# Designs tried in a protein design chat: VH-VL binders against UPF0128 protein PH1314. Part 34

Target 1, 225 residues: UPF0128 protein PH1314, of Pyrococcus horikoshii (o59052)
Amino acid sequence: MIKMLEGYYIIENPGVVPAERRFRMKDLKAWGYDLHLGTIEGERAYFISKTGERHEGETYIFKGKEYHVSRTQKEIPENARLLARIIIERGNPYLEVWLEEEDVKFPLTKEDPRIILKRIWEKEKLNQLLKHVRAVGLTTDFYKDNVFTQGIPLPYEEYPPKVRRVLREVKDIHRDLTGFGRFVFQYFGEVDKMHNYRLYWTLPTLHLFDIDIANEVDKVLGMLD
Key: E = the ipSAE of ESMFold2; O = the ipSAE of ESMFold2 at other seeds; V2 = 0.75 times the mean of E and O plus 0.25 times the DockQ between their complexes.

## First folded at step 16 (VH-VL; framework fv_lutikizumab)

Design m3 (from k5 with heavy chain D103S; at its last look DockQ between E and O 0.85; V2 from the best seeds 0.00; counts 0 for: pae E 11.1 > 2)
Fold by ESMFold2, look of step 16:
Structure m3 (fold): chain C 225 residues (1-225), chain A 122 residues (1-122), chain B 107 residues (1-107)
Amino acid sequence: as target 1 above (225 residues)
Amino acid sequence: EVQLVESGGGVVQPGRSLRLSCSASGFTFSDYWMSWVRQAPGKGLEWVAWISGRGSTIYYPDSVKGRFTISRDNSKNTLFLQMDSLRPEDTGVYFCAKERGWSEGSEYFDLWGQGTPVTVSS
Amino acid sequence: DIQMTQSPSSLSASVGDRVTITCRASQSISNYLTWYQQTPGKAPKLLIYAASSLQSGVPSRFSGSGSGTDYTFTISSLQPEDIATYYCQQYYDIPWTFGQGTKLQIT
C-alpha cells in the first residue's frame, strides 16, 4: 500500500503484527545460544546455554537444578519447532523462546529483547540498526534524519532513481518479509553529492530476530549514505 | 492526439556535437519523467538519459555520462539531448520516451516517438 | 547493473501457434518488467507491464507471467500482424536494461 500525504511518501502494509514466530537454528545461534537435549533433575528436556559454555556429557548445577547434556543439537529436531513471541509486562518487552516437540513445550529463555538485539547487531555489524533505533516493543521504530538543508520536501516525481529504489526495497520487505510495516519518508534533494532525507520506519520486533531480515533492513537504511 | 516527435538527427564526424529535440503534444508534458533510448543498427535498445518532470533530477548511464546532456523546456513541451564528443558507437536511432506516471511501479515507457537517426562516422 | 537475457533470439511459427518467449534477470526484479513489441521501422510499443498486466488496447492473445528472475511472454494464437521483434525490459533499478530481443517470423 502506497499513500501520498503532504510532503511525505508513505509505504504501509497494514497487516497484523505476528503474535509468535518460528525460527531456525541459525537465528538461535545468532542470538548467542546453543541448544541441548538432556535432562533437568533427571527428566528429559531441551534447554539452552551460552554458545560454547556447556558441552556434551557435562553435568552442572544451574539455579539449584541439575542439568545433564546428552547431545548438543546441530539442527532443530525434525519433529520440533523453535518458537518465540514478544510479551509486554509492566511496560517492558520480553522475548519468550521455547522449543515445541510435537505437543510438548520446553521453555528456553525469557529476556529483554533490546539486550539480545543489541548483541546481534553489534556482532553482525548492523550499524544502521544500532544508530537509528528509537523504540522497541511489539514493533520497533527507526528514525533517521540526514537533512542538512533548509529546503522543502520534493514530490515523488522529482525523486532520483536511487531514492525510488529505496522505496521499492521497502515495499518488497513489507510484502515478502515482514507482512506489516510503515515507512514514512521525506526527500529534500541532493546537496554536495549527499542525499538529504528523513525517514521513520516501524517494523514487527519479532521479525528483527531473523538475522536475514535484520541484514536486509540494515542495508536499506544505509542505501542513500 | 498524444504523440512524441523527434528531430535533429544527422550524420556527423567523431568528436563533433549534435542536439536532438523531442516535441510532445496531447498530454501535460511537465507532469512526466522523460527519457532518451537509442538503438544501434540491427541491435537492441539502450537507455541513455532521464529527466524528471520539473527538470530537477537528471541521470545517465556510465556509457554517456559527461558527454550527453538532457534538458527540457516545459513552456514549449520540448525535450532535448545535447550529445558532445560523439563516437562511432553512438550511431543509432534515438527515441524519446514518456514514463507512465507518478505512482510507484509506473516507471516504464508507455509512449515512444518514431525516432531520429544519428550516424557518427568519418 | 541488472542483465536481461532473452531467449530465443529468433523464432519461426505458424499462424495459430502458441508462442513463448522467456526473459531472465541476473537478480530478482520483483515483477518490475515490461514487454515491448517493435515492428520493422517503428518505435517500440508497450504490451505488458508489471510482468503480467496488459496495456490498454492490446489484444488479449498477449500475456505475461513469471516472478523473481524468470519471466515469460506468450502469444496464445499467433496472427500475421504479430511479426515483430519483442523486448523485455526491467524497471526495478537503474540503469534500465533491455533483453537483446526475439525476432518473431511467420513460417
Scores: ipSAE 0.000, ipTM 0.558, lowest interface PAE 11.1, mean pLDDT 89
Fold by ESMFold2 at other seeds, look of step 16:
Structure m3 (fold): chain C 225 residues (1-225), chain A 122 residues (1-122), chain B 107 residues (1-107)
Amino acid sequence: as target 1 above (225 residues)
Amino acid sequence: EVQLVESGGGVVQPGRSLRLSCSASGFTFSDYWMSWVRQAPGKGLEWVAWISGRGSTIYYPDSVKGRFTISRDNSKNTLFLQMDSLRPEDTGVYFCAKERGWSEGSEYFDLWGQGTPVTVSS
Amino acid sequence: DIQMTQSPSSLSASVGDRVTITCRASQSISNYLTWYQQTPGKAPKLLIYAASSLQSGVPSRFSGSGSGTDYTFTISSLQPEDIATYYCQQYYDIPWTFGQGTKLQIT
């Protein structure tokens, strides 16, 4: 819902933060992994390695088990889904990733989501996300302070149309891409060709592993710069 | 009676100035964003100036930026357009237009004045 | 700037005909689109806002549809008083821009 609160403009979509999410091969590659089909201790399995670390035909020992790479996948298999969820253990978030082929689940990795997100954002040059992230858990918080000239916040009825366009993009992201979000915005005016504003933005962490959503959020964070 | 009434149009030489007025009645003028929109003879519509309800923010398209000045006097329910350095391509009918409201999604023009003609020629 | 391309530029139809006018934006405008009617010598009149919402007091024979970049205005059964020029206009981002207009005639 959109509301005005003491010099703030708030855009909320009160949807459910997803417990798990399907991803594409392009997302897994952006996270820095190759997907392999082969064997683990002689049993057919899917597994990952860091990009370029393991090759087709290779046999290796990892954590006391023998892996054999039969084929490095170019796409998620037709009858499979790449899935992930965020879990919290002792106050720390983990991204848990698996491939589900029909009724069989193949665990792929469990890793600190902050490590993977930083890798994605650096590789894709998503500098607004890198600069303004403040916390990562089931949701991720961004804070941007772009105030150069002191002043009182303007009410929404005084926002210029260019600022209103940014707010429309945020509403569209919440509605069309993330289903949940909270965006808290203050605008202080344009001085010397610079927009003066402050924002907080809370989004589901799981959606930020989708490279297209991450790119859209990064673009919106920088629209008034 | 809710209405907008423009005045101040006329015939003027290139390089001269003209000041248009728009008188508003029947609504709380200061609550609404206002624009000027022009229409050249036999042509379509072109937006030329915008002002927020309290006048703290203002915008122009490049075609008139630096030559036109929009302003408002909320105590007199009047919108103004000061047009300097007039050119023949500024010729047309100038309409005052009100947005439906200031809330999100209400930014469309729901009330127009009758227009005032401006001719810029030698 | 968001360019609005309106088609056709002119149109002749008979009373009772279904009339369709299209408007294409150079980028997605998320349904921030109006349709105006302008009779000769008069100011524009708002018919449709938010792409498909009918303004109060406008006859139900007028309708709008579309999304993204492609929008359509329809008169379901043309009446003699509908002779006018019709304009689309986007209000997604400033500068606000209009289509070039469609002149509707009865012949």
Scores: ipSAE 0.099, ipTM 0.644, lowest interface PAE 6.0, mean pLDDT 90
ESMFold2 (binder alone), look of step 16: mean pLDDT 92; pTM 0.935

Design m4 (from k5 with heavy chain E99Q; at its last look DockQ between E and O 0.73; V2 from the best seeds 0.00; counts 0 for: pae O 4.9 > 2)
Fold by ESMFold2 at other seeds, look of step 16:
Structure m4 (fold): chain C 225 residues (1-225), chain A 122 residues (1-122), chain B 107 residues (1-107)
Amino acid sequence: as target 1 above (225 residues)
Amino acid sequence: EVQLVESGGGVVQPGRSLRLSCSASGFTFSDYWMSWVRQAPGKGLEWVAWISGRGSTIYYPDSVKGRFTISRDNSKNTLFLQMDSLRPEDTGVYFCAKQRGWDEGSEYFDLWGQGTPVTVSS
Amino acid sequence: DIQMTQSPSSLSASVGDRVTITCRASQSISNYLTWYQQTPGKAPKLLIYAASSLQSGVPSRFSGSGSGTDYTFTISSLQPEDIATYYCQQYYDIPWTFGQGTKLQIT
């Protein structure tokens, strides 16, 4: 209702933002890590290293502890779950990642989510996410200004079907993939076969570590280009 | 009373042109999206042109793009379809149809005219 | 383009029968689907929009259901005036496309 008064269109889903989320080996590899089974100070553990940095049979010292790689995993073990959450400590965001095997938790990393997201998006060539990200915390904000010819914003009644198609994709992402999101959109029309628009998109940061969700968001950000 | 009335159909040779009109009454014409939809004899329906309420955006399917031109005169409550380079496969009844378009999910055709026949044959 | 496939292409039924027509989309259309009735020599008439919402003034014997790619239109008790061809149409994405139609006749 209020979006028609202010000359722009708002899509919100006030769903549940989960405190933690399960991920796949595909996601961990996109983050730039290998998963190993072995020992830390002689005790059985799971741990990570940068992709290709450590090999099966290798023993090494990391942060004052001795690691031995028994096996590099090709998949998440069937009796385990790869889990992560976003933690805010003294105003700074961190991605905590662990493997839970039955009742045992194996911490894997705690790192600035901005660093990991940048690695993911560069590796996967998610150029819209790279170009338009503005802030990362519990949520991630995107801003895209695709206005080339200044004009008066069109009312929703004048949005062409192709623009409405993009807005339907955003609604579907919020409903089916992220559970929460806020998308604020202004449309100025099509000039010289170029859509002129501006958007702000707020999404749960944790979901952007799922490579399939990240791909869909990147795709939608570019649909009118 | 709310109605749409098409006119301008007829029999023409391939390669010729026709201009269809649709007169609207009983509603605020400029508030609504308008389309043309055609039906070949004994066949199904095909959407062939769309125009927004203010006329700021226009779309066609590939089958008629470049040959057909939709337009509207909101001061006269009239929709037009200029059909150039007509082909035998353009033969059919041409309906004008109203769409609300005011909010998400309201893009369907809720009022149709009676149709005007177009025959393209030598 | 989103292709709409109706079945059956034709059917005959008796007054009072339950009639079911199906429509399949080539991709998910998220309930952006209409059903139209066209009596011979007349313009189409909107019956159902949003897959299941009944248009004002349409008798309650008409109904629609479905989701994703698979949609169903039902006449709960066929009446003589229901002789027509029925079309589904998606309005999810342009170009808007119709099913091939289902011709309904009474025995």
Scores: ipSAE 0.269, ipTM 0.703, lowest interface PAE 4.9, mean pLDDT 91
Fold by ESMFold2, look of step 16:
Structure m4 (fold): chain C 225 residues (1-225), chain A 122 residues (1-122), chain B 107 residues (1-107)
Amino acid sequence: as target 1 above (225 residues)
Amino acid sequence: EVQLVESGGGVVQPGRSLRLSCSASGFTFSDYWMSWVRQAPGKGLEWVAWISGRGSTIYYPDSVKGRFTISRDNSKNTLFLQMDSLRPEDTGVYFCAKQRGWDEGSEYFDLWGQGTPVTVSS
Amino acid sequence: DIQMTQSPSSLSASVGDRVTITCRASQSISNYLTWYQQTPGKAPKLLIYAASSLQSGVPSRFSGSGSGTDYTFTISSLQPEDIATYYCQQYYDIPWTFGQGTKLQIT
């Protein structure tokens, strides 16, 4: 963990990466899924399918089991919670998603988070996230190199107010939205109305599945462009 | 004695230029951000230029960008504003103002000069 | 740009009165707000920074409060020397912007 490097400005909220998180129907739909109530092998269950793939009244076979769709949900049921976590198995990350209705858990999917994130970011045109993602695990790393004229990095006392405004937004994201994060920044100055900077940003992967948080991160990554 | 003293204001025709100076004393000038702020007759305050302590970064609002140039000479404890292509709407009292800028949240103006009047009229 | 709206634009009060002035930002400014006093023919003078912090040498009858978009400035007991125009200013984002001012007069 690099806390200090000459010419760097570091914004760090050293908490714990959250183990699980509650999500909304809008998030599930952004991930590309419909939520259904019906039966699996004749027993009442909640389950998902790709948006538009299965319809009310449909019966189908999936992975050797019979599914029947009784109703496609418009919202998360009143006494239920949509939950997800990131788990690591054999060095690979997975997004595990389930619905908890009262105390009964209904597994929904277990999928590579990189596939779902890329799908979300493409659909929502979150181009900064797409261009600058470098690694996805329990945390997600972004790297942006916006240096066109390299010089000696400026000290914080020389950062113009516009750059400081971006740094405030990063602090706010760590405080209000993610609870954890590390942002490492170098600023080289403005040449031809272009800010020259380099950044590394580490955020909890699970929070990037909240579409509103993803939008905020994408916006901040582009604020100096 | 901590003070800022502006000079160089006057009456000038539209399209002409003026150069304002601000002399600083009683503090280590190069440690502080400096700005110019103007006040039109009977109107409020408008920030018009900013420069970092060492002068390596500079910023302007759109209203004066391309016409005004802020600079500083830290060896002489002096701040400058070169105002080119002056317009009647640039008329007002011009203040220099000191800011710390050392840490987050220190960007406010903590000391102002008395101002120098600028009138742009035909 | 962040617009700063002061209310009222002018007010009259007697010596000893409690005076309040409000300032509203067009978006949250997270307490990045100053209050300045400008007596006629003089430069602005910083009174309050960070919404509520009193500048050194400023009398304790001046105070500031508020958060988010809504801020107030208070003179607990008006003195004759307090007759001035008062400005709020946000320093949250560039361009730094000022309220329109509140002219305070003695009745």
Scores: ipSAE 0.355, ipTM 0.738, lowest interface PAE 4.0, mean pLDDT 91
ESMFold2 (binder alone), look of step 16: mean pLDDT 91; pTM 0.926

Design m5 (from k5 with heavy chain E99V D103T; at its last look DockQ between E and O 0.65; V2 from the best seeds 0.00; counts 0 for: pae E 9.6 > 2)
Fold by ESMFold2, look of step 16:
Structure m5 (fold): chain C 225 residues (1-225), chain A 122 residues (1-122), chain B 107 residues (1-107)
Amino acid sequence: as target 1 above (225 residues)
Amino acid sequence: EVQLVESGGGVVQPGRSLRLSCSASGFTFSDYWMSWVRQAPGKGLEWVAWISGRGSTIYYPDSVKGRFTISRDNSKNTLFLQMDSLRPEDTGVYFCAKVRGWTEGSEYFDLWGQGTPVTVSS
Amino acid sequence: DIQMTQSPSSLSASVGDRVTITCRASQSISNYLTWYQQTPGKAPKLLIYAASSLQSGVPSRFSGSGSGTDYTFTISSLQPEDIATYYCQQYYDIPWTFGQGTKLQIT
């Protein structure tokens, strides 16, 4: 849905924020983890560690349980899926991650998504996301204020082509990548080769753990720089 | 009949000024962005100015920035190009052009005038 | 600035021939590309917009294709009235830039 209201341009896709999502090994590595096959207390399991912290053949104690690493995986096993969801407990968000091999679930981690997102964005140099994130929960809010002049927002028909292209890229991200989103935009014109604008962008937090989606969002946030 | 008609071209010495006009008819002029495009003798096309429908947004390439001024009078359906500090390199035919529309992907020129010749020589 | 490199600079063909002209952008332009026809002594005329969409009233023998940086313009069966210079233009970013033109002659 597209709506013009008092100098705002609003792009909303009102779909359901996904409860869980499948991810790739590329994403898990970007989150800063290795995936291992081995044993926990002698029982076959998949588990994670920080990248480079544990090695094939290693046995270690973690939280009172014995872990043995048989193989560090280079890819998600062909008969398995890497899955994650965002849960809210007492007002705090958590990223819950597990591997599902056939119908057996192997819990991997439960961690503050803000810590993992910051790590991803720093590693991948996604500076627009780092600078403009304001809130993280089931959805993540971005706010960017690049207004340097006093003025009244321009109507849509006065937007230059590059600005209209940003709006198309947002529509495409909502349609093709996230399914849900809310983008609120004001444009005040171009002065001294600098675009004057303000935006709010709400996206499903879970999708920002896909590094390709995060990169596209960062690219769009920087398109008018 | 939808048309654009340019006028005001001529022969002028380097350093002098000319003011070009473009009269629009057959469409709602104020709804559309307008542009000037020039063509040197025997050469290709070069965009030289672009103005929004209400005149609030204006763009120039570096080759004419600071010397040319695009403007419009929506009450008279007329587009203007004020050309100051003219150089021999500015010699050519100057076309006015209409931008198709305002939706994303419609920012191309769908109507052109016949052009007005400008010659800058000593 | 986005540079548009058009080839060939000129060509000759016979009535009924298939004619192909190419245009390459210095960066991806996301199909924001037009093709214009300029007959001798006349103003340019829009033929193709959005890389592949035919302008209303333009004969169906004209077509466009391509994506990213590489675009192609085709006349499927050349007609005598198609003697002209053809230009591509990107409308992705300012400054708006044109290819150098392709002068088409009929032998």
Scores: ipSAE 0.011, ipTM 0.550, lowest interface PAE 9.6, mean pLDDT 89
Fold by ESMFold2 at other seeds, look of step 16:
Structure m5 (fold): chain C 225 residues (1-225), chain A 122 residues (1-122), chain B 107 residues (1-107)
Amino acid sequence: as target 1 above (225 residues)
Amino acid sequence: EVQLVESGGGVVQPGRSLRLSCSASGFTFSDYWMSWVRQAPGKGLEWVAWISGRGSTIYYPDSVKGRFTISRDNSKNTLFLQMDSLRPEDTGVYFCAKVRGWTEGSEYFDLWGQGTPVTVSS
Amino acid sequence: DIQMTQSPSSLSASVGDRVTITCRASQSISNYLTWYQQTPGKAPKLLIYAASSLQSGVPSRFSGSGSGTDYTFTISSLQPEDIATYYCQQYYDIPWTFGQGTKLQIT
């Protein structure tokens, strides 16, 4: 039926989900880590610990290896880059994080991205992300159902200006911040001063580890509430 | 050939009702949001009603909310304004206006009728 | 509600003069602003949309500029037929609101 093809508004940027991404010290701190320069088994290395757990001058054993902290970094070194990627192993996603100093790579951690994202979102009070996340892999899916009344979804030509402006913010996030995204939207109208809508939003998981991007997505998810 | 023609204006007593019509021609009427804008004698412009192409989204300012009803008949290319409980301050020229489009940034009035005068007096 | 404040309320100028009218919004309106011309006894006519875009069929002596809350309408060389009242109007959010108008007269 021709009507079965109506009622959806789709905003997508079909770019490539990036294989890896550079991050700032601000992001690493939001993930809950300190960056150290020191030694592992006597060999010069960069490594992380949970924020506040280890201090300059400390020597400790972790998983059978001896660590010594020479300096806790306040910023990413000028000659280095903090990098991360999402890998899938046996159907499970992992965030791999490393520091690349010149041409040398220092592995920092490999952890379930869901644990780190939840930690970030709770600490930063990103309640829309917490409430509406449904799946995390190479991409992260959000689903929000804010429909309180039965009705037929409206075509875009019937959307009020405020709703159209929110959809522009989504387009801007895809264009300016994430490079890839898919947003599927249904709008049912404004009833009792509440917008009735349903949405599905797919974004690159790596970008959600950038705290500024996570804040923007959370803000947009709540704009019609 | 593209035009909006208002009708139904007149002189009425306070508390009475009046129904305005706007006949559209030269464009696909149902594709466009429509509006009524009024102008009191010697005064500026005031938006008074707005309706989507299908008629499912409707807005009014507080000054007329509950008293005015905008509607449309897309099969007859006609826009209506039912004005109930009329007050002297509703006196003015009422313009029918076409909204340029429904995409972001297109919500301005690009076609106006010549207006129909409404006088509400004792 | 977004209030639109237009300045000046009236002005007189000579043929050939550059005329400038300003419009200030009570909040940022992201260039969602029109300028209308209304000659006496007539309906408003759209001149400029999106703050700076010229409507089809409008002479090039008319222009608009600005951003955020501050917008400017300019007639580069005033002509006798430009006698009218000019209105700015925001279309960022409802209620759609107009400036109070600027009555332009030629001396």
Scores: ipSAE 0.029, ipTM 0.609, lowest interface PAE 7.2, mean pLDDT 90
ESMFold2 (binder alone), look of step 16: mean pLDDT 92; pTM 0.932

